# VHH binders against Protein FAN (NSMAF), part 14

Target 1, 98 residues: Protein FAN (NSMAF), of Homo sapiens (Human) (q92636r189to286)
Amino acid sequence: NISEKLHMECKAEMVTPLVTNPGHVCITDTNLYFQPLNGYPKPVVQITLQDVRRIYKRRHGLMPLGLEVFCTEDDLCSDIYLKFYEPQDRDDLYFYIA
Below, E stands for the ipSAE of ESMFold2; O stands for the ipSAE of OpenDDE; V2 stands for 0.75 times the mean of E and O plus 0.25 times the DockQ between their complexes.

## First folded at step 15 (VHH; framework vhh_7z1x_3)

Design w2 (from v1 with T102D G104S D105G; at its last look DockQ between E and O 0.66; V2 from the best seeds 0.00; counts 0 for: pae E 5.6 > 2)
Fold by ESMFold2, look of step 15:
Structure w2 (fold): chain B 98 residues (1-98), chain A 123 residues (1-123)
Amino acid sequence: as target 1 above (98 residues)
Amino acid sequence: QVQLVETGGGLVQPGGSLRLSCTASGFTFSSYWMNWVRQAPGKGLEWLSDIYPSGYYTFYADSVKGRFTISRDNAKNTLYLQMNSLQPDDTAVYFCAREVYDSSGTETEFDYWGQGTQVTVSS
């Protein structure tokens, strides 16, 4: 039972193999949450920050808008891939995770 | 040594299709994001598409989404761009590029490029 302190929130898209899903991301002192607008794949995607193993900033169309987060050593795909509308939001979220 | 070689360019009529190939050597191709970029006559570089090392994710510029398809065959060390519904504005030199983290390890950059293949769409 742990209280959480909100650090930031912003709009972003969660990347999937076929589509991107717009939604709302927030990060606390312990978790990263993503709430897709359409509820897919689930109402809230949660990643415990302690479980993060790798995180990468990605350029998309030569713009610094992508962030990949890995919680496993699985090489197939990231546990979550976010595409931001604003470079500063991507960089701020990276700061709170890294 | 790292080498990227594009092939498959040429002359095509409007509405036609071409498939570009980029053959990679001198590195572990399956470990890298790969990109297609083009340069139209007298213009700057335009990023078109990229693809995840395993092929799992793909992304497209709005200008080509729905018409172009990026793919890769990691067993053949080859990157592809299927281009459909080509129009005169697609006339350009098309490059493939390898993506790596910059010297800081926090951003990506294109460190190796092919020499390009010319695509000309004209009647």
Scores: ipSAE 0.115, ipTM 0.495, lowest interface PAE 5.6, mean pLDDT 84
Fold by OpenDDE, look of step 15:
Parts: structure tokens; sequence; C-alpha cells
Structure w2 (fold): chain B 98 residues (1-98), chain A 123 residues (1-123)
């Protein structure tokens, strides 16, 4: 939506129990978007920021590259785990969601 | 007090398998992310794998993907690492580590480690 204000965009991976998908993360003033390169499981994953219950920084391995985004539904399947390639991207995204 | 005790290490030939165990005590095991980390002679620490409190999520380093499997039995307060297709460069001391949020409540760190178990892969 062109009415949304874009905060940042970066490369990242969305991690699920079965697969890790590379793609792009985009965050606006109202939504978090993830667009996987392969179009799976959806062409675009959208999370309304108002539905985010909590967000946590996590290490991926020994590096500060992970984010866990927990939505209003208390279902692990509805949560998003993002792995970034740059620590600064991770921290910037955290800043805009937290 | 928090304790982690690794077992299951030993000598194995290339291509062989080992199953490591980490027995936890002194805390609610089922509430924590758990990790396996190793240190080879003369090298730094290498993260291998971690597992979500319920076991729903598992993650692996590229170096062990397809060969190692992390699992846990929360009823037994035990973390496992099944290691298949072992190679000589897998020789290391293997540690289990508990992951917690730091004092800021936003970042995670490893606050407790076991003493480690030696794994040697050699013909």
Amino acid sequence: as target 1 above (98 residues)
Amino acid sequence: QVQLVETGGGLVQPGGSLRLSCTASGFTFSSYWMNWVRQAPGKGLEWLSDIYPSGYYTFYADSVKGRFTISRDNAKNTLYLQMNSLQPDDTAVYFCAREVYDSSGTETEFDYWGQGTQVTVSS
C-alpha cells in the first residue's frame, strides 16, 4: 500500500521447522512483510504490527542475527523467525517493531 | 545450582555414529533453548545446533546439516545430539549450553555450560 511509510528493507531468511527461505524483509509504519524468493509458502507474508505481542533478539549460532516475532495468536506456527545476514539489519528491524 | 553433564563421547572410526546426551538439573529444563557447541584442538568455539524449548524448532550449522540431529526429552531433562557420518574434522570437545536472555531482556547468551565430552574420529 502506497499510503504506508516505508522504514527499511533488507535481505533475510524466514526459518520454519521444515524449511528456511531466503527473501526480503520490508517494514512500514503498520506492517511487516516478508517476500520469499521462491514464493513459498506465500508470495508475501504479512504481519500487522499491532498483532505483534512481543519480539525478541536471538543468536543464530554465535552471531546476533535472529529475531522471533510473536503474534496475537499463541501458536508457534503463526510466529515468524527471521535470520538476518547483517547484525545491523536485525537491530534496525527490532527498533521499528519493539 | 544449574548443572549440565555431557556423556556419550568416545573414539569412533570415520563414517561412524555417536549419540551424545546432556543431562540438565537445577532449573526448569523445558523452558529453555538448548545448544550444542564444540571446540576442536587449537580452534575456537563452533556452534552446532540449538532446539526450541518444546522441540518445535531446530537449527543447525552448515557444517553438520544432514549429519547431526538435535533432540530433547523434557520429561528426562535430557538434550541429545545424534551424530552420523562422522569425519576426522568432527574431533572436538562437545558442550551443551543453556541459552537465556541477558540482563537487558532483549539479547540471548549462553549462561551455563557442561564440562564437555570428548569425541575423537580416527581410523
Scores: ipSAE 0.285, ipTM 0.674, lowest interface PAE 1.5, mean pLDDT 91
ESMFold2 (binder alone), look of step 15: mean pLDDT 89; pTM 0.892

Design w3 (from v1 with T106Y; at its last look DockQ between E and O 0.73; V2 from the best seeds 0.00; counts 0 for: pae E 5.1 > 2, grease 27.8 > 24.2)
Fold by OpenDDE, look of step 15:
Structure w3 (fold): chain B 98 residues (1-98), chain A 123 residues (1-123)
Amino acid sequence: as target 1 above (98 residues)
Amino acid sequence: QVQLVETGGGLVQPGGSLRLSCTASGFTFSSYWMNWVRQAPGKGLEWLSDIYPSGYYTFYADSVKGRFTISRDNAKNTLYLQMNSLQPDDTAVYFCAREVYTSGDYETEFDYWGQGTQVTVSS
């Protein structure tokens, strides 16, 4: 949507119990997008920021590279789990979501 | 009070297997990320694996991927680490640690640790 204001874009991975997919994260003033490089499981994952209920910083190993994004009050599973390659990208994205 | 107690360590030959357990008490176990960390002689702490509160997500260090499996039984307040294909460089004290979300926008941290259990891999 060209009417959206782009805040940032960076490389990241979306983690699921079955597979980790490399791709690109894009956040605008209204949505969070993840586009996997391989197009699986979806060409683009979209989350409306208004639906985000909680966002948590997580570590990958001992490194500050993870984010958990929840769109429901259910804490049994994450709606999206993102792993970044750069700590600053993780923190910047957190800033725009939180 | 929060307590974590590791068991299952011991001496094993290379290629062998061990199953570690961590019994939790004093808190709602099913609400927390749990971790395994080890410390080899003369080395620093090495993170090995963590598991989501429900068990939905599991993560592993490259050093143990394909060999170690983390699991949990929330009904028993117990964390497990199945270790297969053990190697001499797996020799270490193994700890379970509780991970918590800090207040605000800070990083998660390990706030409680077990006493550790010794694992020795030697021929």
Scores: ipSAE 0.200, ipTM 0.629, lowest interface PAE 2.0, mean pLDDT 90
Fold by ESMFold2, look of step 15:
Structure w3 (fold): chain B 98 residues (1-98), chain A 123 residues (1-123)
Amino acid sequence: as target 1 above (98 residues)
Amino acid sequence: QVQLVETGGGLVQPGGSLRLSCTASGFTFSSYWMNWVRQAPGKGLEWLSDIYPSGYYTFYADSVKGRFTISRDNAKNTLYLQMNSLQPDDTAVYFCAREVYTSGDYETEFDYWGQGTQVTVSS
């Protein structure tokens, strides 16, 4: 079992259809983790980076703060949609995934 | 030959409602984020709302949140904006716009716009 290398972490919010949930994002050499402060939908949301198929920079209220990650070719919805407080954090995390 | 055609504008009294439609042709409508944007007389453009290709996510400017509802019917290639509790400052030309990624997948922009439909809220 190889130890994961942490690349970055920052504050962000996970976007859902009705609410955004504040939390912490970290990205390692193998995974993206989001830990919502309120524990919803679960204590840690994990995405394996090798499963990522598409990633898009998005605007949130016309600010360059959004990031969508897809692990499938399904067009229904993203596997995770993050809103960042700082544009540079979004761009840095995009760099590690793309 | 991308076309977007807005309909449903008109004159309404304060507190009233209107539903706008935007009929799309010349592209695969269900593959695109769609947006509503308005321009009040003598003012710049104001983004109002957008909707995911499948309709799963919707987003609203604070100025219309709770009063306006964006929706789409991908089988009919039609985008909608339900506007409730209209106020005089909602008077504007309302546009639908198609959203695309720019080169390199880093940014988005609105590449096609309808001609707009006038909404006038006045006693």
Scores: ipSAE 0.167, ipTM 0.550, lowest interface PAE 5.1, mean pLDDT 85
ESMFold2 (binder alone), look of step 15: mean pLDDT 86; pTM 0.866

Design w4 (at its last look DockQ between E and O 0.64; V2 from the best seeds 0.00; counts 0 for: pae E 7.0 > 2)
Fold by ESMFold2, look of step 15:
Structure w4 (fold): chain B 98 residues (1-98), chain A 122 residues (1-122)
Amino acid sequence: as target 1 above (98 residues)
Amino acid sequence: QVQLVETGGGLVQPGGSLRLSCTASGFTFSSYWMNWVRQAPGKGLEWLSDIYPSGYYTFYADSVKGRFTISRDNAKNTLYLQMNSLQPDDTAVYFCAREVYTSGTETEFDYWGQGTQVTVSS
């Protein structure tokens, strides 16, 4: 009996300064999750949607594939930066956060 | 008054290197994504690279990945492009461009420099 309702999942990459990390994005009525696919243990990234203060659609190069999520008003560095393989997946996730 | 001024272009031999600078004034430089774009003779614009306001993220077009390096010095309000292994096909006018948010959090390039010519020829 999970209290969260799944809205969407898709493949995406989490962008860091050194590498991009492929994984799965899942959004529910309360949380955004990113789960890395690689064999190294990485924590599942969990963002409580009520804590989201700013979201930005970003170009990744000239392609509309980036989404940057902040849980603060003033930080210059995002809590997560996602690069999607398909523009529609980015736009759909934005819809559920906004 | 927003100004972007590119410098550092010139004539270079194939295989050579060149470092472009873009000096910004009239705005809080450290708050904006910055971009490099080029235009070869008789061709359209080609996006090359961008960099996050703090410098934390950088991205590159496939055509320049591994050869070009974007960087910024926010204390000097200056954007850089280090270009290595230059070839004749890199001959172009190189522009820096400021990226801003529009309504709906999409971005656009609202201010451009006048460009600096890079010519790669023996």
Scores: ipSAE 0.039, ipTM 0.446, lowest interface PAE 7.0, mean pLDDT 83
Fold by OpenDDE, look of step 15:
Structure w4 (fold): chain B 98 residues (1-98), chain A 122 residues (1-122)
Amino acid sequence: as target 1 above (98 residues)
Amino acid sequence: QVQLVETGGGLVQPGGSLRLSCTASGFTFSSYWMNWVRQAPGKGLEWLSDIYPSGYYTFYADSVKGRFTISRDNAKNTLYLQMNSLQPDDTAVYFCAREVYTSGTETEFDYWGQGTQVTVSS
C-alpha cells in the first residue's frame, strides 16, 4: 500500500513449528509484513498492527534476537515468531510495534 | 517456592542415549518457556534447547540438532531431554531453567535446577 509510511525493513526469519523461513520484515505505520524468500507459507504475511494483542522480546538461545507477536486471535497460527540476525533490528521493530 | 530438579544423568558410552527429566514445582509449569542448558568442565554455559509452554514450538542449538529432543508433560510438570548419539564433548552438567518475561521487555532465566551430570566416555 503506497499510502503507508514505511518505518523500517530488515532481514529476519519467521519461525514455525515445522520450519524456519528466512525473509524480510517490513513495518509501516499500519502493518507488519514478512516476505519469505521461498514464498512459503505465503508470498507475504501481513499483520495489522491494531490487531496485535501483545509483543514480547525473547531470547533465542542466549541472544536477544527473538520477537513474539501475538494477534487478537487466540490461535498460535495467527501469531508470528521472528528471529533476527541483529539485536538492534529486533529492538527497532519492537519499538514500532509496541 | 519454585523448584526445578533434574534427574537421569549418568555415564554412557559414545553413541549411547540418555533421557533427562526436570520436575517442576511451586509454579504453573504449563505457562512458562522451559530451557535446557549445560556447562562442560572449564567452559561457560551453553544453551541447548527450549520449548513453548504448550510444546508447540521447540528450538535447538546447532550443536545438538538432530540428536537431542526436548519435550514436556504439563500434566506431570516435567520437562524432558532425549539425548541420542551422545559424544564425549556432550559431557557436562545439564540444567533446566525457567524463562520468564521480566517487568521490562526482555526474558530471562530466573530459576535453575541443581543440574545433573552427564558423562560420555568409552
Scores: ipSAE 0.346, ipTM 0.712, lowest interface PAE 1.5, mean pLDDT 91
ESMFold2 (binder alone), look of step 15: mean pLDDT 88; pTM 0.880

Design w5 (at its last look DockQ between E and O 0.76; V2 from the best seeds 0.00; counts 0 for: pae E 5.0 > 2, grease 25.5 > 24.2)
Fold by ESMFold2, look of step 15:
Structure w5 (fold): chain B 98 residues (1-98), chain A 121 residues (1-121)
Amino acid sequence: as target 1 above (98 residues)
Amino acid sequence: QVQLVETGGGLVQPGGSLRLSCTASGFTFSSYWMNWVRQAPGKGLEWLSDIYPSGYYTFYADSVKGRFTISRDNAKNTLYLQMNSLQPDDTAVYFCAREVYTGDETEFDYWGQGTQVTVSS
C-alpha cells in the first residue's frame, strides 16, 4: 500500500515449533510485515497493528533479541514470534508497535 | 514460597546420558517460561535452553543443540533436561530458573540450588 509510511526494516527470524525462518521485517504506520527469504511457509506474513493486543520483549540466550506479538488477549501462542540478530532492531520495532 | 529443586545429577562417563529434573512449587508452573543454565568450575553462567509455558517453543544454545532436549510436564510441575553425548566440557552445576516479565524485559527471578554433573573417564 502506497499510502503507508515505512518506519523501519531489518533482518530477523520468524520462530515456529520446528524451525526458525530467516527473512525481512518491515513496519509501517499500519502494518507489520515479515517476508521469509525462502518464501516458506508463505510469501508474506502481515499483522495489522491496530489488532495487536499484547507485546513482549524476550531474552533469548540471555540476549534481548526476542519479540512476541499477540492479536488476542487469551491465546497461549503468539501470532508471530520474531528473533532479531541485533538488540537495537528488536527495541526499535517494539517502539513502533507500542 | 517459590521453590525450584534440581535432581538427577551425578558422575557419567564420556558419551553417556543423563536426565535432569526440576520440581517447582509455590507458583503456577504452567504460566512461566523455564530455563536451564550451567556453571562450569571457575567460569560464569552459560544459558543452555528455555521452554514456553505450554511447551510450544523451545530454544537451545549452539553448544548443546542436538545433544540436549528441554521438556516440561505441567501436570507434575516438573521441568526436564535430557542430556546425551556428554563430554568432559559439560561438567558443571546445572540450574533451573524461572523467567518473569518485568514490563520492560524478562528476567530470571528464582533459581534452584543446582545439581552437579561430572563427566569423567
Scores: ipSAE 0.200, ipTM 0.581, lowest interface PAE 5.0, mean pLDDT 87
Fold by OpenDDE, look of step 15:
Structure w5 (fold): chain B 98 residues (1-98), chain A 121 residues (1-121)
Amino acid sequence: as target 1 above (98 residues)
Amino acid sequence: QVQLVETGGGLVQPGGSLRLSCTASGFTFSSYWMNWVRQAPGKGLEWLSDIYPSGYYTFYADSVKGRFTISRDNAKNTLYLQMNSLQPDDTAVYFCAREVYTGDETEFDYWGQGTQVTVSS
């Protein structure tokens, strides 16, 4: 949507029980997007920010690189786990969602 | 009070297997992420694996992927670590740790006493 205001973009991975996919995270004033490099499981994952019920900063291993985003559907499949390459990217994204 | 107790450590030969257990008490075990962490002699802590409260998500360090398997039995308040294809550099004290959300970052707030695993020919 051309009317959306882009806040930030960064590299990240979306982690699922089956596979971890590298891609790009984009957050606007209304949506969170994840675009996997390989187009799997879908070309773009979109989460409306208003549907986010909670977000957690999580360590990945011993590093502050993880985020858990929980949506209002209360379906584990609708939730996403993001792993970042830089702690600052993780914290910046948290800032825009929280 | 919260308590975690690791068992199952011992001496094994290279290529051998061990199954560690961590018995939890004093809290609702099924509500928490649980972790395995180890410390080898003269080295720092190394995270190995964690598991979602329901067991749906599991994660592994590259050093143990394909060899270690984390699991849990919430009815028994027990966390497990199946360790296969053990190598000498797997020698360490193995800890289970509870992970909590503090509002700023998740962290390990309770640890077991650890169980010694020694891999040697």
Scores: ipSAE 0.288, ipTM 0.671, lowest interface PAE 1.5, mean pLDDT 91
ESMFold2 (binder alone), look of step 15: mean pLDDT 90; pTM 0.903

Design w6 (from v1 with V100T D105Y; at its last look DockQ between E and O 0.50; V2 from the best seeds 0.00; counts 0 for: pae E 6.9 > 2, grease 28.1 > 24.2, SAP .673 > .668)
Fold by OpenDDE, look of step 15:
Structure w6 (fold): chain B 98 residues (1-98), chain A 123 residues (1-123)
Amino acid sequence: as target 1 above (98 residues)
Amino acid sequence: QVQLVETGGGLVQPGGSLRLSCTASGFTFSSYWMNWVRQAPGKGLEWLSDIYPSGYYTFYADSVKGRFTISRDNAKNTLYLQMNSLQPDDTAVYFCARETYTSGYTETEFDYWGQGTQVTVSS
């Protein structure tokens, strides 16, 4: 959507209970996008920022590389789990969502 | 008070298996991410695995993927680490650690650790 204002783009991985997929994260003023390199589970995962209820920073191992994004009140399962390669990318994305 | 107690360590031959347990008390175990970390002689801490409060997500270091399995029984307040195909370089003290949010909920940290259990892999 060319009408959206792009805030940042970076490489990241989307983590599911079954598989971790490398891809690209893009965040605009209205949406969070994840595009997996392999096109799975779908070519683009989209989350409307207005639907985000909670976002949490999390460590991956001993490194500050994780984000959990929740669009529901369900704490048993993350709507999307992202692992970054650079701590600054993680923190920057958090800034634009939170 | 928060307590974590690791058990199950011991001496095992290469290729063998061990099952570690971590018994938690003093907090709502089912609400926390739990981690396994080890420290080999003369080396720093190495993160191995963590598990979501409900057990839905599990993560592993590359060094143990395919060999180690983390699990938990929230009814028993117990964290487990099944270790298969053990190698000599797996020799270390193994710790369980609770992960929690820092003040302000801006980041997570390991705030409580067990005393550790010794695992020795040797022929």
Scores: ipSAE 0.494, ipTM 0.774, lowest interface PAE 0.9, mean pLDDT 92
Fold by ESMFold2, look of step 15:
Structure w6 (fold): chain B 98 residues (1-98), chain A 123 residues (1-123)
Amino acid sequence: as target 1 above (98 residues)
Amino acid sequence: QVQLVETGGGLVQPGGSLRLSCTASGFTFSSYWMNWVRQAPGKGLEWLSDIYPSGYYTFYADSVKGRFTISRDNAKNTLYLQMNSLQPDDTAVYFCARETYTSGYTETEFDYWGQGTQVTVSS
């Protein structure tokens, strides 16, 4: 598509081994974007949706707030792991990927 | 045949420490989130901690944060819970549980549990 169609945006955190990084999530027809507030590891993290191989809904503790996205088979860790503040945001984003 | 076996429970004085182990067999241990959950006498289940398949991420309930440490050794198919600064209200049966993902819109669930190991904290 010559221009991307924005489906949704919300606040979330990117989970890493040491910290979670708050930021802004956008999903379009073709891409998932995460823009960390602190600019780390980079100003925008992009995942092309057609490259997604596996996605998992996760309970973060007992709360239904986590989403892992893998662009490779059988990887040790996800390409992005998001923690949402609202369960509905996680579920909506899952819907656009799955 | 999936099996989880907890060991290391027992009697301990307040302020003491104890390390629980959970030995896994019958599945690829390194592919699963693992959890510790406890049940105090007359109470419901209380989730305590979980750990990512590779060990990269750990999470804790507020009630145990700073006192308990979850870890895993994937080469030995063993999950651990180091419990420090134990208090009488930590008295419970402690279970390890395997977390799996179900398809569709369902969340992850704990599909296999150990038999539990009793921890009793008393003077």
Scores: ipSAE 0.020, ipTM 0.383, lowest interface PAE 6.9, mean pLDDT 83
ESMFold2 (binder alone), look of step 15: mean pLDDT 87; pTM 0.879

## First folded at step 16 (VHH; framework vhh_7z1x_3)

Design x1 (from v1 with Y52R; at its last look DockQ between E and O 0.54; V2 from the best seeds 0.00; counts 0 for: pae E 3.6 > 2)
Fold by ESMFold2, look of step 16:
Structure x1 (fold): chain B 98 residues (1-98), chain A 123 residues (1-123)
Amino acid sequence: as target 1 above (98 residues)
Amino acid sequence: QVQLVETGGGLVQPGGSLRLSCTASGFTFSSYWMNWVRQAPGKGLEWLSDIRPSGYYTFYADSVKGRFTISRDNAKNTLYLQMNSLQPDDTAVYFCAREVYTSGDTETEFDYWGQGTQVTVSS
């Protein structure tokens, strides 16, 4: 968006079936962005917050570090799956989406 | 009644491989994230890996990443752990566990566990 307001930024990893890509997350008043450090498969992955249908907090090894975001009703895979290095960053980002 | 039964443990030499199975019954297996956890002699529980209901996402502890592979066959209600490049430090009882959300939109927990299968890595 032309007039987006940034709410937060942090480091995270985007999880895919084949690979986990470290990068930068930011969330604005209208979008969630993920920028992979290596630029692959594309420079920026974008999720429009209005399109979000379901959001789940996830644990791995009892660590509250995962966030799974769906923009469709398909349950095969999420539209984006983020794994955070810090639990607080996961919880803060959840707050801005929920 | 929910049941989880691990099999496939045994004695193996360092560098060897084993494949563990966890057979599930009494619930809709394909609806749950499933986990592998181990407990070495005299130690606490160590989480190893989990897998999404669809099988689409998998995650691993750093201690086993690249050596262990979690998978599931939802038609057979069975969870698997392929363990390669085994070392003496992998000696433990291995459990599978079912993951659920607690009531309320908060966090998950492991509500049912198998009784475990012993893996011993020794020459």
Scores: ipSAE 0.263, ipTM 0.628, lowest interface PAE 3.6, mean pLDDT 87
Fold by OpenDDE, look of step 16:
Structure x1 (fold): chain B 98 residues (1-98), chain A 123 residues (1-123)
Amino acid sequence: as target 1 above (98 residues)
Amino acid sequence: QVQLVETGGGLVQPGGSLRLSCTASGFTFSSYWMNWVRQAPGKGLEWLSDIRPSGYYTFYADSVKGRFTISRDNAKNTLYLQMNSLQPDDTAVYFCAREVYTSGDTETEFDYWGQGTQVTVSS
């Protein structure tokens, strides 16, 4: 969407119980996008920022690299779990979502 | 008071298996993320695996993926680590650790650890 203002883009992985997929994270003023390199589970995962109810920083391993985004308050599982390669990328993304 | 007690460690030959247990008390075990971490002689801490309260989500370090399996029995307040295909470089003290969100819910940390259980893999 050309009307969206791009805030940041970075490399990251989307983590699920079954598989971890490398890709790119893109966040605008309205949406969070994750684009897997392999196109799985779909070419682009999109979350409208207005739908975000909770966002948590998490450690991955022993590093501050994890981020969980919840779009439903009562859900036990996140809508998306992202693992970053750089702690600063994780924190920056958190800043734009929170 | 919060307490974590690891058991199940011991001496095993390469290729062997062990099952570690971590018994929790003093808190609502079923509400917390739980982790396994190890420390080999002369090395720093290495995170191995974690499991969500429900047990649905599990995560593994690359070094143990495919060989180790984390699980939990919330009714028994017990965390488990099934270790298969053990190798000499798996020799370490193994700890279970409770994970919590820090104030403000912006980060997580390990706030309680067990005393650890020694695992030695040697021929």
Scores: ipSAE 0.225, ipTM 0.622, lowest interface PAE 2.1, mean pLDDT 91
ESMFold2 (binder alone), look of step 16: mean pLDDT 83; pTM 0.840

Design x2 (from v1 with S54R; at its last look DockQ between E and O 0.72; V2 from the best seeds 0.00; counts 0 for: pae E 5.5 > 2)
Fold by OpenDDE, look of step 16:
Structure x2 (fold): chain B 98 residues (1-98), chain A 123 residues (1-123)
Amino acid sequence: as target 1 above (98 residues)
Amino acid sequence: QVQLVETGGGLVQPGGSLRLSCTASGFTFSSYWMNWVRQAPGKGLEWLSDIYPRGYYTFYADSVKGRFTISRDNAKNTLYLQMNSLQPDDTAVYFCAREVYTSGDTETEFDYWGQGTQVTVSS
């Protein structure tokens, strides 16, 4: 959507039970996007920010690099799990979602 | 009250294997990320591995990847660490730790730890 206002773009990985894929994260005023480099599982993963119910900063190992986004209240499984390369990128993204 | 108790430590020769267990009580074990960390003599804490509440995700430090395997049995409230190809530098006290989500802008944190179990790798 060309009418969306871009807030941030950075490199990150999307974590799934089977595989972790590197890609790019993009957040606008309305949506969170993840584009895996290999196009798997989708060319673009999209989450509408209005659907976000919970977001957690999660430690990856001992580093502040994880982010879990939940779009339901009752699920224990996150809708998207992102691992960042830079702590500041994680925190910035959290800021725009929270 | 929340309690974590590690067992399974001991003395093994290089190349040997051990299986650590962490028995949890006083909380809904299946709802929490669980972690293994260790502390070698004179060194700081080293994170080794963690596992998702339902076991969907597992992560490992580079130092143990390919050798250690984390697992859990939620019906038994038990966390496991299978350690293979043990090396002398794996000698340490091994702890299990519960990880909790925090409110606000804070990170997840380890709020409860076991007493630890000693693992010694020596010829």
Scores: ipSAE 0.323, ipTM 0.701, lowest interface PAE 1.5, mean pLDDT 91
Fold by ESMFold2, look of step 16:
Structure x2 (fold): chain B 98 residues (1-98), chain A 123 residues (1-123)
Amino acid sequence: as target 1 above (98 residues)
Amino acid sequence: QVQLVETGGGLVQPGGSLRLSCTASGFTFSSYWMNWVRQAPGKGLEWLSDIYPRGYYTFYADSVKGRFTISRDNAKNTLYLQMNSLQPDDTAVYFCAREVYTSGDTETEFDYWGQGTQVTVSS
């Protein structure tokens, strides 16, 4: 969008059932975008930041690399689940959402 | 009120297999990430694996990847760890742990633990 201001971008993986999809993350003042390298499930996954209800950092043992974003209050399944290669990228993205 | 009870430990020879169970009560089991953690004699805690509330995201420590498989049966409120190709350095007390989300910029935490089950791999 012409009116959007880019805050950051980085590489990450989108976690889905049974598989992770590498791609590119971009966050603006209004949206979170993920572009999977293989185009699945679609060329760009978009989350409107105003729809975000919950966001959680997730770690696997001592590796603080996960971020779950929910646009619902009570669903057990996140709307997007990102796994970052660098902890700082996860923390920066969290900062722009939370 | 929350209880986690591990069973299925025992003595096995190197190369053997065991399946651990963790039975949960006092909470909605299907709403929580669950974890396996172990403590070898004289050592600290070592995280092994976790599993998503609905069961299909799993993650493993490098030390057990390919040998151990975490699973859950939410209808039975039970968490499992299938352990294959066991070696003497897998000897430990194995615990299941409940994970909770925290708000803000804080990581998740383990708020309840089981009593543990002993696994001994002897040669």
Scores: ipSAE 0.102, ipTM 0.497, lowest interface PAE 5.5, mean pLDDT 84
ESMFold2 (binder alone), look of step 16: mean pLDDT 85; pTM 0.854

